# Miniprotein binders against q56419: the designs that were tried, part 142

Target 1, 326 residues: q56419
Amino acid sequence: MEGRTLEEVQEEVFKRHGVLVPKKELEDLAKALEEAGLLLTEKVEARLKEEEEKLKRERPMRLAGLSYPEGEREARAFLEAFRASYPGEGEEARVLLMPHLEPSRVPEVYGAALAALEKTPPPERIYLVGVAHRPLKEKAAALPVPFQTPFGPALPDLPALQALDALLPFELFNTPLAFREEHSLELPLFFLKGRFPEARVLPLLVARRSPELGEALKVVLRDFPGLLVLAVDLSHVGPRFGDTPLTRTLAEEARRRDLGFLERLAEGEPEAALAFLGANPTRIDGVEVVASLLPLLRERKGKVLAHRLDLEAPTLSAVGAGTLVL

## First folded at step 13 (miniprotein)

Design wb85
Fold by ESMFold2-Fast, scan of step 13:
Structure wb85 (fold): chain B 326 residues (1-326), chain A 120 residues (1-120)
Amino acid sequence: as target 1 above (326 residues)
Amino acid sequence: SAEELAKELEELLKKIEELLRKIIELAEKGKFDEAIERVDKFIRLLEELIEKLKELVKNPLTKLLAEMIEELARAIEELVFEVKDLLKQGRTEDAIEEIEEILKAIKLILEMVKKIAELA
């Protein structure tokens, strides 16, 4: 209604549709919407203010009691059960790609990640790069506070985060509220903190391709060495994701696409991995993360330890998950 | 067409309303994990609603109504995170009260979508 009266809107509707909408009906509807909007906006503003203040101190657990146990003892048993789900031995990781999909759906894939962590010397810090599921003000963001876990708080590496912020053309700590509900960081962090309780963390979210992030991280990793973790899921196929119902053939195509992507990354050819996806379109939420981190993935060879396409039979849909060590 | 899109939105809103009533039912029965799973589904449907609304810009009235719906949907999404927290804490009566408020807003959105369809 800004810049137009109800009379002007009513007149415009009459001109276009030849029907005069009763002014009283429009006024009553507008008033009801305005009142509902004011009440909801007031509540939202108060809640956002409160949540933003809480996030200045710490990031609380959101998925404890749902995706993993709240108690330390139960959480430890849970983590060891996931390790046991993978029959192989891991390999030392300098870069680890692991999923952020609900762990119970792909236990052997998380088990493979745990096996790799078992063979990896304890890092002083972990660069944990997830996918933003909420809008960010910039292409990427970080939250420089302790993240609570059943194994105690994962402490931020403040010097490394500040060094990263200084090298970026945008403010790194730009969207704290995006971290309030973010499973792409919380779920991998549960496993990482369980294995490396003393490691500090750089919790990073990528929303859009940021080559400047990859270039800055390459510099920061030289001065602050650590484990780089890409927490990304693979193919998203089926009606739940706006695609056709999954068939055996389409599922096999998704598996080949996931493996082709991972195998090219394992060859140290991340540009070839992205080009392969461009030639064979599907929805992979990790594309923007990989595209941002190209300088860190080039010429680094490794191995795919596990892959699974998790089938959701009721929706005829599936999500791919994998573990890659570089 | 705008008429076809408005019908799709009406169908989506009915699914959302159905899901909210299921969340209330599950919460009343103390099935908080299942209620939270339904809250996550609600968030996905609400995002789909917001995306579809961006396609409804044909005349001044439908543009205004679409903008009002999008603002309400964004506010509802934020309140849904509070519902999830209340359910995790076993605060059944507080969660139901908030869900009922969200349901009232969804009903208003449905009325607006019907008006958009009539005026398309």
Scores: ipSAE 0.034, ipTM 0.469, lowest interface PAE 5.1, mean pLDDT 82

Design wb86
Fold by OpenDDE base, second read of step 16:
Structure wb86 (fold): chain B 326 residues (1-326), chain A 120 residues (1-120)
Amino acid sequence: as target 1 above (326 residues)
Amino acid sequence: SAEELAKELEELLKKIEELLRKIIELAEKGKFDEAIERVDKFIRLLEELIEKLKELVKNPLTKLLAEMIEELARAIMELVFEVKDLLKQGRTEDAIEEIEEILKAIKLILEMVKKIAELA
């Protein structure tokens, strides 16, 4: 519980609503939750410790058999089907922005990413920058271990990771547990590893904008050239995200913001892209990643290959996804 | 309304309870693959629960209670991953024991949700 005592809450409820919730009732509820929580906490702590020790060696697949096939043969067929869902041709990417949304929701957007990768010479390494959906100790983090995929392990570029760490004002190798279930890395990595089996990977997460990360990466990329991948989603609108059910007006606004953001990035104007969003009322996911990577995105011209606002019908909510090459 | 949302949460929690019982039944019958499939379904329902709990926040009390429930739900999520691993290993008894603990926690969440509805 962040800092608020049951008494403070009781007082606030009384002040706002004129209802005095019995302290004892709140205490009994809190105690019951705490007792249940405590019993689980010891087990959870033991489990988390074990998982953290495992993450010192490798990051296992979590979404195999769910979001993508576990078997290599089936996984290759999956890649081919996704590529086929995008009828266009790609362009060579030095920077690739692609989604991390459930692949089945936006197949053509992932297909566009694959199309771009077809036109991209095999990189020695891939800087894969995802969004931290869990808290990080620092603004950004890396996990310097092999990531399992159906195509074999994606091996870390330890020299490049070490060079990056040395240039950051914080410890890069923090919060390993945040990587355990982070789909913003796992999902794009499936496609990247499938296309570039020999590429080393730098799996990076951004929780908060870190200008230091972009500056450090700009230096590291000189000695350790590679493909930069931004694994980010776009607008998040509807009840799941605190809005009313999706309407035509809300969908049009989400699309306008998504496309306006991507187009400005395609023009090499990442600051203008961020400024265009303002308070980000449609909750574009990739804002903190883009804000961290400004030095790498400036003056790079590119093309938007795909965009979709995908409806999640059960919640009447929608998520934007896009593919951009620079 | 908070009452309508509480009802939806109660229905979701009942589905979760039924699913947990089914996982136990399947595990006891040695149907581990089917049990694991249900565990994956449970994870998704629990994620849905966590998201819906955010909508329950209407006042400081509901906020506090929702935060407490979310913390417990996250703990449950961690244990469910362990259950999945135990089932994959054929450690049925250990898996069932953990599921029974999760069931107790889910029942507690249900009682808390009911209480929130009464206080709203």
Scores: ipSAE 0.168, ipTM 0.653, lowest interface PAE 2.3, mean pLDDT 88
Fold by ESMFold2-Fast, scan of step 13:
Structure wb86 (fold): chain B 326 residues (1-326), chain A 120 residues (1-120)
Amino acid sequence: as target 1 above (326 residues)
Amino acid sequence: SAEELAKELEELLKKIEELLRKIIELAEKGKFDEAIERVDKFIRLLEELIEKLKELVKNPLTKLLAEMIEELARAIMELVFEVKDLLKQGRTEDAIEEIEEILKAIKLILEMVKKIAELA
């Protein structure tokens, strides 16, 4: 098969460029690539098999000892310090938008989320919607296993996950390996589990806008009521994200875009929020999540509790983070 | 055009190679947080590479080579997550060994992309 393709390539190159490429050179190169691919594939398959087997039982902590403390006592003190960093009172939430950015960079924003959780009655379950760091086989995915935390395992809500899977036009449990290292779920879950230790969770990742996910979730939430959490960061600006270096003007523009987006969501106008970003282009982590969850966000008014644009001077970059209660 | 895309891929692969060498340098110095930051940048560039290769597959002259490169790039992506884990654990020697294997594969991909540019 390979040899036939290389002959065809040689013939086409001759017809187009009048140059005869040595077939042996192309064969040697293709063979070297195939051999390298086989060696790397063997390593990858061994690694993926190990990780996939682990994920059939539980999702282990990845960021313990790095982004939050491993021990329960230290973890609780850490969480309370974040709450203390926010001087305001919270508001009851049925929908909570919170960041998944490294918590130490935006402590008041996570503190605002904790304040909202203090005012919120303990839910039976949390619909935790994050952003896929890795490609998904479908537009969205879930992992139906316990997620380990310093406060004990966050147990999956299997009946609600199965109901959601049944209503979707694709397999919900389609990419378990995408959950292996996913901070958009792990970091918010640390705070959520600390405040609601008995709540079960639906850990959901969105890679591309999925209106069918939002419609299915609207149906599932009627039978399985719970807290909806959108774990999303806001503007990403600067060279660290493939953009031009941060300037005072670009930082102010990012703050205005973040706040304009959040304010429109707070008014119960998620389509207007998305249109605002279209008219004022910026890279916001949560656009695909918000676009997927439109049916759950319409006509739901709320309040922006906190917003920060965290500036990273060494890279001339910044990431926006906010807490919104609906 | 396929030739323009191949040249863009060549530039991207050279940036990737430079970044991998920087990760090795930082890991050798015990600068694990900075090395991990560079790994995250490498992941983004590799994702961009994979996306651009999908366009190159449409050209009959380059389809086979582009598909082979895409497969190799996806394998490298999985190994780079292992590198990130090793760096988080401070396992310097293991991380460097894996990065050097990735670097060899990237150099081979670069040579292949240069050949694609010549053929397009």
Scores: ipSAE 0.031, ipTM 0.494, lowest interface PAE 5.0, mean pLDDT 82

Design wb87
Fold by ESMFold2-Fast, scan of step 13:
Structure wb87 (fold): chain B 326 residues (1-326), chain A 120 residues (1-120)
Amino acid sequence: as target 1 above (326 residues)
Amino acid sequence: SAEELAKELEELLKKIEELLRKIIELAEKGKFDEAIRRVDLFIRLLEELIDKLKELVKNPLTKLLAEMIEELAKAILELVFEVKDLLEQGRTEDAIEEIEEILKAIKLILEMVKKIAELA
């Protein structure tokens, strides 16, 4: 409220309620709050600089003890439990689409991804493409440092990252702090590192559609072959996401929307998959990733291994998750 | 209403204060894993606080004070990650010092929320 002061607030309260709030008491509190804010802002700025410097060396685990166990033994048992939750067999993947939501919510979907990894020859490198949940300075970014996991550090593929950077019209390593807390990379990486401990990784985030990223990746993948992983969630429906409360009909619509999207990707028709979502494609967080990677997805046929709509009954909301091999 | 929301914020801030004191107690006893779990709960409650403050910012009478509190709460959220790192390292005295500074800021937010409730 431009031009509104503490005095104006007092005047409006008096006009509305006939009571004058003590000006000195409010002034003393506002002054104390301003002083605390200044001190904390200085500490926050110093902290962010410190964290940015730490991120030049390594990316620590943030979700250990929360989404997966900290200890290697416990983490291994946890991972094997997810595989056991999926009764089917996997299929070899050159491209794998898997979720990044809380694994315990959709264990069979992560189990399907693990089944696919079991059928896939160990790659020299993994192109792990997630969704930025914090603003990036550019349309996409990468962080060229080891990512810690309970199975040891996932080492960056520096030559492949440098080749990618050279082909892009923007600096690839543009927003280190965006990687400080990024579950769309950390959660899939836990499973990928558990299955392919020797594979190097290219941790990539997409914030907005970047056709130039897809074109550059197509070139880099020819020189540096590896597994392409799209870490994306599907439908986000209900009040938790600023939408209407979930009904049986809306849940069924979301399941059909998710499956229709995945099935078109499985036919090697990513443009048709995007078109199928219609006017509200942004409800699927993977839309910007798929739109960026079109050159890598065209004419690649595959199979949907699993799909689940995870229902959050207290909020009448749901998130879709799926596993697709191409 | 703004008055009801302010009362919810006051209750939330009192829970946060109790939680911070529990974290200090656990850290003093060398129970760092338990302390870290309570820090994770603190982060969730602080995020809830920030979301609720956004509703008070929409009310013209409380906007100025609510904006000041929201910025302070966001600054505290960033410092909480330092507390978690210190606890993981077993740096008891440094962690307690930072938690006590956060506790002072939370008490200040509580006083301002009481004033917002009075103005609503």
Scores: ipSAE 0.027, ipTM 0.500, lowest interface PAE 5.1, mean pLDDT 83

Design wb88
Fold by ESMFold2-Fast, scan of step 13:
Structure wb88 (fold): chain B 326 residues (1-326), chain A 120 residues (1-120)
Amino acid sequence: as target 1 above (326 residues)
Amino acid sequence: SAEELAKELEELLKKIEELLRKIIELAEKGKFLEAIERVDKFIRLLEELIEKLKELVKNPLTKLLAEMIEELARAILELVFLVKDLLEEGRTEDAIEEIEEILKAIKLILEMVKKIAELA
């Protein structure tokens, strides 16, 4: 805060309210705030640097004991309970779309994903694509370290990650801190590691539409075949998301929007799925993921195994979740 | 009004001060899980403070001061995650030291909000 700016504020206040604020008092407060802010910023930067150094070695569990059990036995029972929540049989997946919202809210949808994984031959690696909930320096990022789970560490596929990095016009390993607390990777990974304990993982985050990522992944998947997992939630409706309170009509519109999107993906028409959303306004956080991965989704037919619109009664809001096999 | 919003901010900041003092008390007694529960509540109140400050930034007379307070509040929000980690590790003295620094910053914000109320 510069002296001239404080003088302008004093002058404006005097003109409007007839009160003269002591310049020295404002200057002393502004200086104290600037000094406190600088000290705190230095501590935050030191903390973030420390966390980045830790993330060079491993990514620890953050949601163990909250969203899933910490112990291996309890985690196994938890996973089997989710499978039991889905009464159907799965289908083999080359591409799996599954949610990343709190599992207890949509157990049948996670159960459907588990059913699909039961029918899928164990992959050597999993391309796990989630949604960045923190800003990334680039459109997408990855973290090439072991991710801890109750079933042991999910090891990174370093050769495949390096091959991917080499094909991209930006540094793939650009924002390690974005992975420190990222439920769009941690929650799906819990289920994936429980079913495929030997599979290596490429943990990927998408913040903005990156067609170069999809093109690069198409090349890498040819040399390093594996299971592609899109960890995305569907419609976000209601006041919690800056929208009108949920009504039966709005809930039905959200269900139709979600299903129309998933059905078009199941027909191998991802551009039609995106166009459908454009014609039917929505807050689907997976849009940027699907738009980035178009080359991997075209002409690949599959089946919608489950869909739920989960109601948050206190907020009159809802989040859609689905399981799609391609 | 800006005056009503400033009064709400003063009340919120006093609740935040009380909560921080309670966290120190719980940490001193080795009640780390209860302290962490109060840190989570502190995070929610601090996020509420930041949102209310965005409204003051829209007022030309209070914009400069509100922007400075918002910047400081965001720095505190990042530091509180360090406090949570220190409490989880049972590092009582280090956690209290950081909470005391946050408390000093909150008191400065309260003084500035009182000035905004006088100017609004």
Scores: ipSAE 0.058, ipTM 0.539, lowest interface PAE 4.5, mean pLDDT 82

Design wb89
Fold by ESMFold2-Fast, scan of step 13:
Structure wb89 (fold): chain B 326 residues (1-326), chain A 120 residues (1-120)
Amino acid sequence: as target 1 above (326 residues)
Amino acid sequence: SAEELAKELEELLKKIEELLRKIIELAEKGKFDEALKRVDKFIRLLEELIEKLKELVKNPLTKLLAEMIEELARAILELVFEVLDLLEQGRTEDAIEEIEEILKAIKLILEMVKKIAELA
């Protein structure tokens, strides 16, 4: 097959199987398909190579002017409006769970995260753990470049990233392109950079359970202490996610499921939180992140500050979002 | 049967086209989070299409055609990400050009699938 033409394949089929060749129309269509495929793959490969080279230097804003304002002044006012959406006081966090859902859908949940950050001493670095929405070559990845924000670039903590890389059984900097359009990092980073402008960042993505990542992070955090942020959404229910249309009863079940998960994490029992979801199945994109970070979450008690199940009425679907401090 | 396979493939391809149009609509509205979540479903439907095409492999020719469709489907997926990037940059005319390329490729796959089903 390698290097063989359609004509050579058709001739081989005839010789070996005595089968008649297809109609001329099929032959012409197959040639058109081959030519289109070659042109598109060449175009895509060239573009991906160009994008990958750019990502070696910096990660530009992708959602500025869409999910948050591009200008610093407007971005500051936007962030303060989210804080105002949450009437409560925060609590100091050593670990923060916050959403990566479109912020305008759950402003009070992001407001709760901001309240927690107000009570938290400015960290020297933030370990920002998001969910990979594109395949990674390994179970997890990081991108060691400045991430642009309206508040200036969030600089990578290169010594801490290198220490982490050295402890892992795989190359940490393995899939730069996965960071091109990654909202699970960009949206939380907007809020984190707004509150901690001098903190360096370790931008991490988890695609599959990596106990090795959790063990390595436990070691690195002793030498490079910082704030651990899990950027995860909760229940995904309804037809948009391959489920039954949302009803009042199913929405109540989703809220109970989300809160049961968060409350068990708040008690320092992450294995119990995962087991609870196993008994009450739902699609929570943070499962792989929590499962990877078990050593960092055990015996760490805290508080659920906010939770909301956001209804998407046109699709009869909903996404849960919450803020948890540990 | 060949009639059942043709119907399943047509239904699947219609869902793929419909989902792609929805992804583009959401991206144009700046709802990138919602668009990206639908890309996962788009990938799964393309994978389902590829697996169903493998069921039609009875000789080297039908296998070759299925492999060509698989390659084209992977290229389409990457172009969807390019469209999202162009729309985010405000490069709407360039994004429309890429969308037209994707639609041509989907139509070509539809025609080829119909011909493969006839040969099955």
Scores: ipSAE 0.012, ipTM 0.431, lowest interface PAE 7.7, mean pLDDT 79

Design wb9
Fold by OpenDDE base, second read of step 16:
Structure wb9 (fold): chain B 326 residues (1-326), chain A 120 residues (1-120)
Amino acid sequence: as target 1 above (326 residues)
Amino acid sequence: SAEELAKELEELLKKIEELLRKIIELAEKGKFDEAIYRVDKFIRLLEELIEKLKELVKNPLTKLLAEMIEELARAILELVFEVKDLLKQGRTEDAIEEIEEILKAIKLILEMVKKIAELA
């Protein structure tokens, strides 16, 4: 921090509270924090470089033993339990929208996804499109390496990934570190790999709407047919997301927006789904993914299989999750 | 209020400090699984800390200090994954050394948060 910024803080505190913060003490603390930060930054940079080199070979599990079991036997039992949590039957999916929220929060929504996958012929490849919760260098990215799962590695479809890269106006293989901790791919991939062990995967992240991605994928899907999976959450409401604590009114609005979004997608009207959200005041997570994949979602009719708005009680916040087949 | 939030952060940071010391103790005793479990708890507490800091960043009076703390907290979070890997590998000395550095950083954050609380 430049000494000037601390002076500004000191002046503002003095103006508001009549307390003169000892400038020297704040400066000493700020300097100590800066020195500690620099030392830690050097270590972080070294670590990130090592992690990036590892990500050239494989993406290890990060949530094994936390969000799902690490052992294959236990992982299979986990899948069966989640499937059992959804009492309905699925439908064949050519496009599957499913959550990436912590599975234990919305088991029946993941169960609905599994039910759909039961009715889906094993695809040769899965286009898994997640949400980038970290910045990407480009609007979208892919990681062309095996993703570890309890069911063995999910192998990349390199030919299809290369075909996609060739059609994009930007380098698809960017920001590998964004994939390291990205749960929007890891969590759905657990379920997908468990159901389709032989399917190759195209792990894709979207940070910002990329119409180019949808157009490119539409072309690639002709030569490289597969299942398209949108791993997206829905509304994010409450204090964690800048709202007041969850109320009945806020929950009803979140549900209305979630269902209104999913229903319009189920009708094959993705533009209408986006328009329905407007400024997206309940912060539906999947907006940028859907906006990127419009060419693949148009005119596809389907069905909403499940929806839940799940309360996180400690924060009085809620996240929407849904399962849609097209 | 900023004061109430600063007090909450102070309490959270004290819990984090105690947890880090316990992780060191467990690692020194060769109780790696128990240490790793507490590292996972530390990660969650640190994520909670970062989330609470977002509110302080919204306050113009605390914004700059909160941003500095948030940056350091994010750096700590990155290093904790390394600590976890080191513990899994049985590299106890390296893990402890890194935790001790994290502990120093947490102490500095705590001192800064106390100052914020005094100002609020």
Scores: ipSAE 0.156, ipTM 0.670, lowest interface PAE 2.2, mean pLDDT 88
Fold by ESMFold2-Fast, scan of step 13:
Structure wb9 (fold): chain B 326 residues (1-326), chain A 120 residues (1-120)
Amino acid sequence: as target 1 above (326 residues)
Amino acid sequence: SAEELAKELEELLKKIEELLRKIIELAEKGKFDEAIYRVDKFIRLLEELIEKLKELVKNPLTKLLAEMIEELARAILELVFEVKDLLKQGRTEDAIEEIEEILKAIKLILEMVKKIAELA
C-alpha cells in the first residue's frame, strides 16, 4: 500500500495536526498487516476444506454450551424447564411451525411446541425445514449425515432424502458448508430429538421460494410419512433490521402481522397468509418457507398455541416468535 | 468521534490479548472447559471489535486501515472455531500453536490501532 490512500492519510494528518507521520514506519506496518491477512486467509481456506470433508460424515454441535447444555442430563432438565414455562396443553401436530431464535428469549413459545410434541404420536421421520442464513448454490439444500445433539445423533432418513433428490430439478446436496453454522436447524432439532429420540430427520434449508420443493415433498410424504416442521421466526423490527427505533406503534404492527399470518395458516389458507403480509414490511422470515410448501399447507386447519414479540432493549429492536399446529 | 472510537478499540484489543494468553495458560494446565468458556468470550469481544471497525470505515482518514483490520479480524473469527474444536479434543499443542498465531495477528492489529489513534 504505497499508493494514493496512504499518502492521503499522511497529508490529511499534516493539515489537521501539523504532524508528519513516519511514512516508512506506516508502510512497513501496513505491509505486515497485508502479509498477516494473506497467511490467515490461506489458513481459513484450508480449514473450510477440512470442515467440508468432515461434513461428509457428520454435522457437529456448534451451540452446545451456549444456547443449550452439552451434557445429556443437563439437556433433559433444560427441555423440561422449557415445557414447564408454557401453562397450556398442546394439540396433536401433523405440521408444526416453531421458532429458531435463541430459546432463552422466548421460553413459553418453545414450551408450546414441546406441549404439541407431547400430544403427537412419535413419527418415524421429521421433515425439518429451516431458513438458510448463508448463500446456497440452489434454492434449497439438505445434508445427508448424522446431526449431533446432547441426546445422541439425529440420523438422516437416506431413502426419503434420495427420493426427494430424484424429484427435484437441482442437486439437493449442493452446499454442505451452509450447514456448518445453521441455528435454524440446530436449535429446533435439539427440542425435536429430545422428544422423539428414534425419529430420523430430513434437514432442509430454504434460501429462496421453491414451489418445486413443495411439490416434491408432497410426493415423498405419501411414501415416507412423517412430521413436517417449519422452523421459522416472525417479524424482525428495529434498527438492527433497518427500521427506525422500536415504538409502541411498530411493535403493535409487528404483532398484528405475526398473528394475522399465523391465523390464516391455521385456517388452511397459506396463500391468504402471504397476501396479508404483502411486501412483508416487518420481515417475517417464514415467507419463503411457506411459499415453497403451499401444497402441504392448503386446507389444513389448526391452532396458534403461542406468540411473543421479544424485545432487544439495547438495540430497540424485536423479533417475533410463534408456535402453530396444523 | 474517531479518536474516542480508536481508544475504545485499543482497550478492546488489550482485553482480547489478555484473554488469549489466559486461554493458553488454561490449555497448558489441561483445563479445557475453562479454556473453551474463554474462547466464547473471545468470540464476543472479536464481534464487538468488528462492529466498532465499521464506524471507522466511514471516516476517510481511517478507512484503509480499518478495512485491513476488519478483514484480518474476520479471518481470526473463522479460525477460532478450529481452536474450540482442538480444545474439545484435548489437542493442547495444536490449540496453543493456533492461539499463538492469532495472538501475533492481534498484536499487529493493536499496533495499527495505536497509529490510528495518533492520526485521529
Scores: ipSAE 0.075, ipTM 0.591, lowest interface PAE 4.6, mean pLDDT 84

